# Designs tried in a protein design chat: VH-VL binders against q0aze0. Part 17

Target 1, 268 residues: q0aze0
Amino acid sequence: MKIILVNNRFKENTEKKAQEIAGQLSALNVEVIIDNGLDEPYAGTVDFIMVLGGDGTMLRAARRYGQRAIPVLGVNMGTVGFLSNIEINELAEYLPLILREEYSLEARMMLEVAVFQQQSLLTRVFCLNELLLRSNSPRMLSFALEISGQKLEPYRGDGLIVSTTTGSTAYSLSAGGPIADPQLDAFIVTPVASHIINKRPLVVSPEREISLHLLEEREAIIGIDGQIKMDFGAENRVLIKRAPHPLLMVNLKAKPFFTSIDRSLQRQ

## First folded at step 2 (VH-VL)

Design n1i (framework fv_inotuzumab)
Fold by ESMFold2-Fast, scan of step 2:
Structure n1i (fold): chain C 268 residues (1-268), chain A 123 residues (1-123), chain B 112 residues (1-112)
Amino acid sequence: as target 1 above (268 residues)
Amino acid sequence: EVQLVQSGAEVKKPGASVKVSCKASGYTFTSYYIHWVRQAPGQGLEWIGGINPSGGSTTYRRKFQGRVTMTADTSTSTVYMELSSLRSEDTAVYYCARAEGYTYGFVDSFDYWGQGTLVTVSS
Amino acid sequence: DVQVTQSPSSLSASVGDRVTITCRSSQSLVHSSGNTYLSWYLHKPGKAPQLLIYKVSNRFSGVPDRFSGSGSGTDFTLTISSLQPEDFATYYCMQGTHWPYTFGQGTKVEIK
């Protein structure tokens, strides 16, 4: 068995725990690759990915490995979040099941984001939660939204979010988007502080292609899962579509999505 | 470039064990799974099980569980399949095959195959 | 286990004929990844099986363009647009979506 251990390089205790777990797995004849985010993603074939940390660490793992159709288990290190399945103090209990491959998988759709400068591809990235287009100044953006070749009326506001259903509880929620069952595949298109009357969030088929570009020069940024930031100008356009593969999340125990989100909403 | 070379034909008596080898070359041995498929005379192809050469994790079709053992030696890029308590029904050509996939998860396809090893179980 | 059934079990054809083989599964082969792991193989006596088509419709490297695959869900088809002498063989479909992985019973393509 070969496992990738993904940890949060900015938390010292997480790195020490990753080394401890790697030692335990090596003693059981499991080959371990530690990914703390500093190097390129491991390129070889891997049987399992164990993510040690909170939702942010899972988002990084999904970007790096989510397209390889490898089981990914989120192990919570004491942070609050939606993407972990078990707690670190439960790992010893579940490790035999992991090694015997006795678990179920849940598919979570991902976004493929391609950023162009005119006709030239500038970058292509994958993400689990969302693409955020936002103004980087007090001035509102004017931008065009096109869905599968259909050009909508221009948007004016602070920005736009294109989210997966998994991302419905992240930035999209804060901007007034709906809470979506992560078992559903859909894009959620949520305006950010729109000045235009009747601009509502849209829920569209995951087979749609979504295109965005600025209609006038503005200081704008594209954000991916809150972790990657890119300047976005009038010479740029972004194309968003369903990624070829979903993230395969490991379920070792039932995690009730609806009661979890209900508790989160009560925090305000 | 990619090659899987299997050991030669075997003749065994009922109750014996047989161990077939499959030596890989032309690719990174630990980057792909090796599965075993057999064909009995006059029958179709039957999946037996597979192994990840990297960690040695295995999966076996339930009817072979307890009689089959798959192992990998990364130093020689060789996978072995041992089948015990042989019966006349085990007479078949046994193939090793390379696959992308995941144990218990999926198999994309069997893209390269060994030449086959005939195992005859006779009284 | 997921059952995979091919039809016909055998057929007779001449060089130049269009040959169609079907494969039906007892449940959907769409994997949680969105991929459909249905592959087709050519097998001749005394030789190893050879991969022809993977993920329903993708032709493996070196496979002639006369071979094509189509289908979705539970119903799949392998088509040989113009049968050649080297194509007389037994064809198998295989589902890799659901463990344990299963092959169809085979379709023998014989000279008419």
Scores: ipSAE 0.000, ipTM 0.379, lowest interface PAE 21.5, mean pLDDT 85

Design n1j (framework fv_inotuzumab)
Fold by ESMFold2-Fast, scan of step 2:
Structure n1j (fold): chain C 268 residues (1-268), chain A 124 residues (1-124), chain B 112 residues (1-112)
Amino acid sequence: as target 1 above (268 residues)
Amino acid sequence: EVQLVQSGAEVKKPGASVKVSCKASGYTFTSYYIHWVRQAPGQGLEWIGGINPSGGSTTYRRKFQGRVTMTADTSTSTVYMELSSLRSEDTAVYYCTRDQLYSGYEFPNWFDPWGQGTLVTVSS
Amino acid sequence: DVQVTQSPSSLSASVGDRVTITCRSSQSLVHSSGNTYLSWYLHKPGKAPQLLIYKVSNRFSGVPDRFSGSGSGTDFTLTISSLQPEDFATYYCMQGTHWPYTFGQGTKVEIK
């Protein structure tokens, strides 16, 4: 059995814990590959991915490995997030189930984001939460949104979020988007500080293609899951569609989404 | 507006420790990583490590692990790099530089601005 | 560690010449995000390094348009279209895709 252990190198406590867990797994004849986020993704075959950390670490793991149809388990090491399933102090009791492959999987949709310059593909990335188009200066953007070839009236404002249902509780929520059941597959399109007051969030079929481009030259960026930043200018176009494979999240214990979000909103 | 200003030149004996400072100004100190890069005489540029001033987490090149410690003081917007057990081959100009990382974003992985450099000489 | 090799290690040129410096990495610098984190720096004795190009081909603010970057995967090029007196310096490429970050050994551009 080969397991990738994903952690955040710049969190010192997490690095030490990752080394401890890697040692424990190796003692059980499990081959462990540590991914601290700084190197390219491991290119070999693996059986399981264990993510040590919060939601941010899970988002990185999803971008790197989510399209490979490998089970991914979130193990929380601090404040409970939405993407972890068990706590670090529970890992020992659940390890036998992991090694025997006795767990269920929950599929979460992902976005495929392709950025072009002219007709040339510059980059293709996958993400679990959202793509954010935003101004990188105090000036408003003017940009075009097309949904499956249908051209909407131009947008003017600070930007736009294209989110998965998993991402509905992240940046989209802060920008006024709806809370969505993560078991649904849909794009949520949420304007950021739109100058046009009647631009509402849209809930769109995941089979549609969404494209964005600037209508005038501005300093803008594309943000992916709040973790990757790319320059975006008038010569660029971004195409967003449903990724070919969902992230396969390991479910070892029931995690009640609606109760969790309700509790979170009470605390704000 | 954005500046990194380093402490002055140091002369040390082998086996001693040196602590170099890098004072940031003109931006939000906790929003960007600070990295340290050195250039020894007759050698190229060499990355040593980096620190996140928000929380103080660090990453060091393995060659320096056990000898280097990076810390951040948010009250003075200053990053420190301490290198212990100095050897003659540690003689170099040490630079601090800002990663263009925004809060919530992992990558720019390219450096600007740079501090003016601090010459550390290790001699008998 | 990813090895980054520059060629040539040094070259002699005259003002007005087109200068090309190459940088080759031991493995692909395409990050999982699709971005390629290859940057170029100019270094003069007694001065801090200066960023010229980031993400292969993006010219940094204030950098003259005679500097351009190109390449993909493992092979990258810095071109100076018409060398000026202030361009006699050592040039470094740096990869930021793989940890630890690594610099090329440098290319010294000297007056002919």
Scores: ipSAE 0.000, ipTM 0.407, lowest interface PAE 12.5, mean pLDDT 85

Design n1k (framework fv_inotuzumab)
Fold by ESMFold2-Fast, scan of step 2:
Structure n1k (fold): chain C 268 residues (1-268), chain A 125 residues (1-125), chain B 112 residues (1-112)
Amino acid sequence: as target 1 above (268 residues)
Amino acid sequence: EVQLVQSGAEVKKPGASVKVSCKASGYTFTSYYIHWVRQAPGQGLEWIGGINPSGGSTTYRRKFQGRVTMTADTSTSTVYMELSSLRSEDTAVYYCARSVDYGEYLTPYYGMDVWGQGTLVTVSS
Amino acid sequence: DVQVTQSPSSLSASVGDRVTITCRSSQSLVHSSGNTYLSWYLHKPGKAPQLLIYKVSNRFSGVPDRFSGSGSGTDFTLTISSLQPEDFATYYCMQGTHWPYTFGQGTKVEIK
């Protein structure tokens, strides 16, 4: 059995815990690869991915490994979040179930984002939460949105978010998007500070393709999961579609989504 | 107007710690990475590290790892750099500068376009 | 670490002269995104560094047309077409493609 431990080396407690857990797994004849985010993703075959940290570390793991159809377990290090399943102090209790493959899997859709410079593919990335198009200056953007070849009237404002249902509780929520059941597959398209009246969030089929480009020369960025930022100009276009594979999240412990989000919102 | 304003000059003894502040205004604080760069007398520019104010993740040059700490306070749009166990060779002008993140690596996609005025830190006995 | 080397280390020129500064990196600065994150800065004593050029050849807003950047891969050039008195300064290239970010050692431009 081969397991990747994904951690953030810049968090002192997390690095120490990763070494400790690697030792425990090695003692049980499990081969461990540690991924601290600095190097290229491990290219070999693995059986399981264990993410040690908060939601941010999980988002990185999803981008690096989510398309490989490998079980991914989020282990929380003390920060509350939506993407972890168990706490670090519970790991010893659940480890025998992990090693015997006694768990269920929940599939979470991902986005495939392709950025073009004129006719040339500049980059292709995957993400679990969202793509953000935003102005990188005080000037508002003017941009075009196409959904499966259907050209919408131009947008004018600070930007746009294209989110998965998993991402519905992240940046899309802050911008006025709906809360979506993460078991549903859908794109949520949420405008950011639109200056055109009646531009509303859209919920569209995940089988559709979404295209964005600027109508005026402006300084803009494309953001991925709040972690990757790319320059975006009038010569660029972005294509967004459903990723070929969902992220396979390990479920060892019941996490009632609706009760959790209701408590969170009730107290704001 | 986009600005980064730094705290005033500091004089410290060897072995002490110094904490320099960098207050941002005129832009969305969490949309840009903040780097710290120093210049010792007679030397060139040296990158120390950077912080993503969105989430607080940091990256430090290996030379400073364990001795430097960068933090961000989103309520005041202020980044701090604390350098401990000061030595005479840490005497330098320290600058903060903003950039756009790119990928998993902290990279100045547009370059470092806005800089603070600099803070002179003098380490002397 | 990616090493960045500038040449020359210093030069003397007269107002109106064409000045060329070269920057060489120990490995390719082409990022996986297809972009090249090489920037140029002007630094004067007592002042903060000032961005001149980003992504090899893009002039930053407000920077005079006499400044231009070029190059690819590992070899890059900053050109000042007609040196002005305010251009007396030290110039630095910086690579942002590979962590940790590294500056060149600087090129001091002195007006004769």
Scores: ipSAE 0.005, ipTM 0.405, lowest interface PAE 10.3, mean pLDDT 85

Design n1l (framework fv_inotuzumab)
Fold by ESMFold2-Fast, scan of step 2:
Structure n1l (fold): chain C 268 residues (1-268), chain A 123 residues (1-123), chain B 112 residues (1-112)
Amino acid sequence: as target 1 above (268 residues)
Amino acid sequence: EVQLVQSGAEVKKPGASVKVSCKASGYTFTSYYIHWVRQAPGQGLEWIGGINPSGGSTTYRRKFQGRVTMTADTSTSTVYMELSSLRSEDTAVYYCARGFDTSGYYVEYFQHWGQGTLVTVSS
Amino acid sequence: DVQVTQSPSSLSASVGDRVTITCRSSQSLVHSSGNTYLSWYLHKPGKAPQLLIYKVSNRFSGVPDRFSGSGSGTDFTLTISSLQPEDFATYYCMQGTHWPYTFGQGTKVEIK
């Protein structure tokens, strides 16, 4: 069996624990690859991905490996989060179940984001939570939104979020978007500080194709899951679709989504 | 607008420790990594390590592991680099630099730099 | 560690000259995001280094348009189209894709 351990080396607790767990797995004849985020994704075949950390570490794992149809387990390192299934102090209890492949899988939709310059593809990325288009200067953006060939009235404001249902509790929530059941597949389109006050969040079919471009030359960026940034200018167009494969999240322990979000909102 | 202001020059004897400060202003202190880079006389730039001011997590180049400690004080928006067991080869100008934002991937380029602190190690 | 090598180590030039500096890495600097984290810095004695170019070809705020960057994968170039008196300095490339982050050895641009 081959397992990727994904961790964040800039968090000392997570780095040390990853090395400890890798040693334990190696003693059980499991081949371990450590991905601390610094190198390119491991290109070989693997059987399982274990993510050690908070939601941010899971987002990186989903970006790197989510399209490979490999089981991904989130192990919480003591921070509040929505994407982890078990706590680090529970890992020893659940490890035999992991090695015997005795768990269920939950499918979570992902976004496919393609950025073009004219007709040339510049980059293609996948993400679990959202794409953010935002101004990178004090000046607001003017931009066009098209949904499956339907052109909406131009947007003016600080930006726009296109989110998965999993991402409904992330940046989209902060921008006024709805909380969505992650078992549903849908795009959530949430304006960021729109100067046109009647612009509302939209919930649209995941079969739709969403296109964005700037109507004026401005300093703007595309943000992916809050983790990667790409420059975006008037010569660029972004195309957003449902990714070909969902992220396959491992369920070892029942963690009801609505109980988790309710607790989080009560804390602030 | 963005400023990184470092402490003044230091003269130390071999075997001593030095602690250099870097005070940040003009931005949200916890949103960006701070790194330390040095240049010894006649040599090039050398990355020493970095710190995430939000969690205090550090990463050091292997050559300095065990001799360098980086800390952050969020109440004063100040990062410190302490280098121990000083040798004459540690004589260099030490720079702090603001790196990538902490919400991004673990990649870097250094946008803003402190003015530098000359550390001289002499017997 | 990713090795970063600059060429030449030094050069002599006159005001108005076109100057090119090359930077080569021992492995690809393309990150999983599709971006390439290769940056260029100008350094003068007694002053802090200044960012000139980031992500291969993007000029940093306030940097004159005579500076341009190009390249891909492992091979990168900094070009100064018409050298000015304030451009006599040492230039460094840096890779920020792979930990530990590494600088080239520097290229000193001296007056002829």
Scores: ipSAE 0.000, ipTM 0.394, lowest interface PAE 15.5, mean pLDDT 86

Design n2 (framework fv_inotuzumab)
Fold by ESMFold2-Fast, scan of step 2:
Structure n2 (fold): chain C 268 residues (1-268), chain A 125 residues (1-125), chain B 112 residues (1-112)
Amino acid sequence: as target 1 above (268 residues)
Amino acid sequence: EVQLVQSGAEVKKPGASVKVSCKASGYTFTNYWIHWVRQAPGQGLEWIGGINPSGGYTTYRRKFQGRVTMTADTSTSTVYMELSSLRSEDTAVYYCTREGYYGSGSYSTLYFDYWGQGTLVTVSS
Amino acid sequence: DVQVTQSPSSLSASVGDRVTITCRSSQSLANSYGNTFLSWYLHKPGKAPQLLIYGISNRFSGVPDRFSGSGSGTDFTLTISSLQPEDFATYYCLQGTHQPYTFGQGTKVEIK
């Protein structure tokens, strides 16, 4: 068995903890690859991915490995979040179940984001939460939104979020989007500070294609999962569709999504 | 240990081009923007532009548009800044610097956290 | 471009003094997401600039607690509660909300 341990070197004690866990796994005849964010993603075959950290570390792991159909387990290192399944102090108890492959998998849809300049593909990125188009200056954006060939009336405002259901509790929530059951597959399209009256969040089929482009030259950026930032100009367009593979999240322990979000929203 | 290591000093004649390198280590190169900032003798700091190594996307200060080109080589974790049509007022120490990391749900900070040692570019005839 | 002005342009101080540097922008630095991108840097001749404070008031890793930042909108301050020998340097604020990103002209803190 070969396992990737994903951690964030910049978090306190995570590298030391990753080395401890790697030693424990090696003693059980498991080959371990450590991905601490310093190198390219491991390109070889692996059986399991263990993410040591908070939601941010899981989002990075999903972008790096999510399209490979490998089970991914989130292990919380003390940061409150929605994407971890067990706590680090529980790992020893659950490790035998992991090694015997005695767990269930929850599929979480991902976005495929393709950015073009003219007719040329500049980049293709996958993400678990959302794409954010936003102004990078005090001026409002004017932009076009097209859903599966249907051209909507122009948008004017600070930007737009295209989110997965997993991302419904991230930026989309802050912009007024709905809370969605992450077991459902859908795109949530949430305007950011729209100038146009009655521009509301949309919930659309994950089989649809969404495209965006600027109608005026403005300073704008595309943000991916809150972690990757790209300049976006009037010569650019972005195409968003369902990624070919969902992220396969390991479920060892029932995590109560609705009670967790309810508790979070009661704290103002 | 995060490090940005720049190429050595350059002396150029007016009208020439200069290409300065910045080699990154100690972090995932494609997760952070790299920016370039210069300081002319006796002057303050001036932002020139930046590049996202993940897509090769660039942003340049308007006054340098057409004269500056930023590129990234992912295989060597190196960013380059090329400045053409050099003038005496381009004499400066040029720094590469890393833009701070954004977390999910927040772009609450934009800052330059780690800096290269600087490259002196002298333009004289 | 957003103009950023620091005051004073220079000051003389002794070890142990409280030093306050002000940074004023020509436009509000708060964006539509409620974010304000203002950071402070220490720069010594022959050395690279080093980050002190980001996001108005957050101290960067390893920066002594005598450094603090505050402010909102267009007015921001850096305070050094008790100046140390290694603090004699030029200080710069940076606004990162509006492109082009602009630095203040610098405040030189010199030995009295």
Scores: ipSAE 0.000, ipTM 0.422, lowest interface PAE 14.4, mean pLDDT 85
Fold by OpenDDE, second read of step 3:
Structure n2 (fold): chain C 268 residues (1-268), chain A 125 residues (1-125), chain B 112 residues (1-112)
Amino acid sequence: as target 1 above (268 residues)
Amino acid sequence: EVQLVQSGAEVKKPGASVKVSCKASGYTFTNYWIHWVRQAPGQGLEWIGGINPSGGYTTYRRKFQGRVTMTADTSTSTVYMELSSLRSEDTAVYYCTREGYYGSGSYSTLYFDYWGQGTLVTVSS
Amino acid sequence: DVQVTQSPSSLSASVGDRVTITCRSSQSLANSYGNTFLSWYLHKPGKAPQLLIYGISNRFSGVPDRFSGSGSGTDFTLTISSLQPEDFATYYCLQGTHQPYTFGQGTKVEIK
């Protein structure tokens, strides 16, 4: 068995813990690769990914490895979030199950985000939470939203969020989006400070395609999962689809999502 | 093992159409773009276009626009390239090829990591 | 369209020789985000092309370490440190930064 340990080098104790766990796994004849975000993603074949940290680390791991259809386990290290399954102090207990591959998987829809400049593809990213388009100035944006070829009325406001159901409890929520069942596949399209005060979020089928482009020469940015930032201008377009792969999240311990919402949100 | 298997050689008359298939196996079909590249006799490699099997998004070289159509059948993991209004200069070996990932997830890419065996299309009166 | 020119168009070499092929583009192949999509391929008659190098300098899986890529902006090189019998073929560079994607015209490496 070969395992990638993903940690955040900028978080306290994560490096040390990763080394400790690596040692334990090695002692069990498990090959271990540590990914602290410094280097490029490991390109070789692996059997399991263990994410040590919070939601941010999981998001990064999802972007780096999600397309590879590898089981991903979130191990919380004292942070607040929705994406960890077990606590670090529980790892020893569940390690035998991991090694025997005795766990269930929960498929989480990801976004495929493609950013174009005219006909040239600038970047293509798979992400777990959301795509954010927002103004890079105090001025509102005017942008076009198309859903499966259907052109909606132009949007005016600070920006727009296209989120997965997993991302519904992230920035989309702060912008007034609904909380969605993570077992449901859907896009959530949430306006950010719309000029139309009663502009409502849209829940869109995962089978549809979403396109965004600016209607004016304005400076904007695209944000991915709150961690990646890219400039976005009038000559750019963004295409958003359901990723062809879900993130395969390991479920070792039952976590009732709806009963934990209040607790988790209050901690944020 | 990743494999791309193409349909057999074709002989066509000028003005006719040809449809070449490319069956993919050994990986998740919808995860990767498939492109088509051809080589005419005595010439180099020429990119024709590509398709994302997930959703069917396509991009074509301008010189082929209006004549080329790429489609994907997810149920059979097969990509098709149809070229119409065939000309003698369309005589070539046509390759399907998979677009690999540069890095992972966070990076765009354009390189072709796996190729079909090629399909000879001969256009002759 | 972005033009990609390889140099030389052909060369003769012996087994063990160091071979260098150059690829020059008409404009920078670095995109707005710093990515450069330059790749190299080996093509033998009657066979499918094979990927050698991607992202300027990354060897594809299974590619011998005698193959290396370098360069930036508009100038790129493929180097074979010690030519082997199986390396006699035509080599192509590909730019994938700008559409339409374009290949170099090819460099035929022949046995001396």
Scores: ipSAE 0.006, ipTM 0.496, lowest interface PAE 10.4, mean pLDDT 90

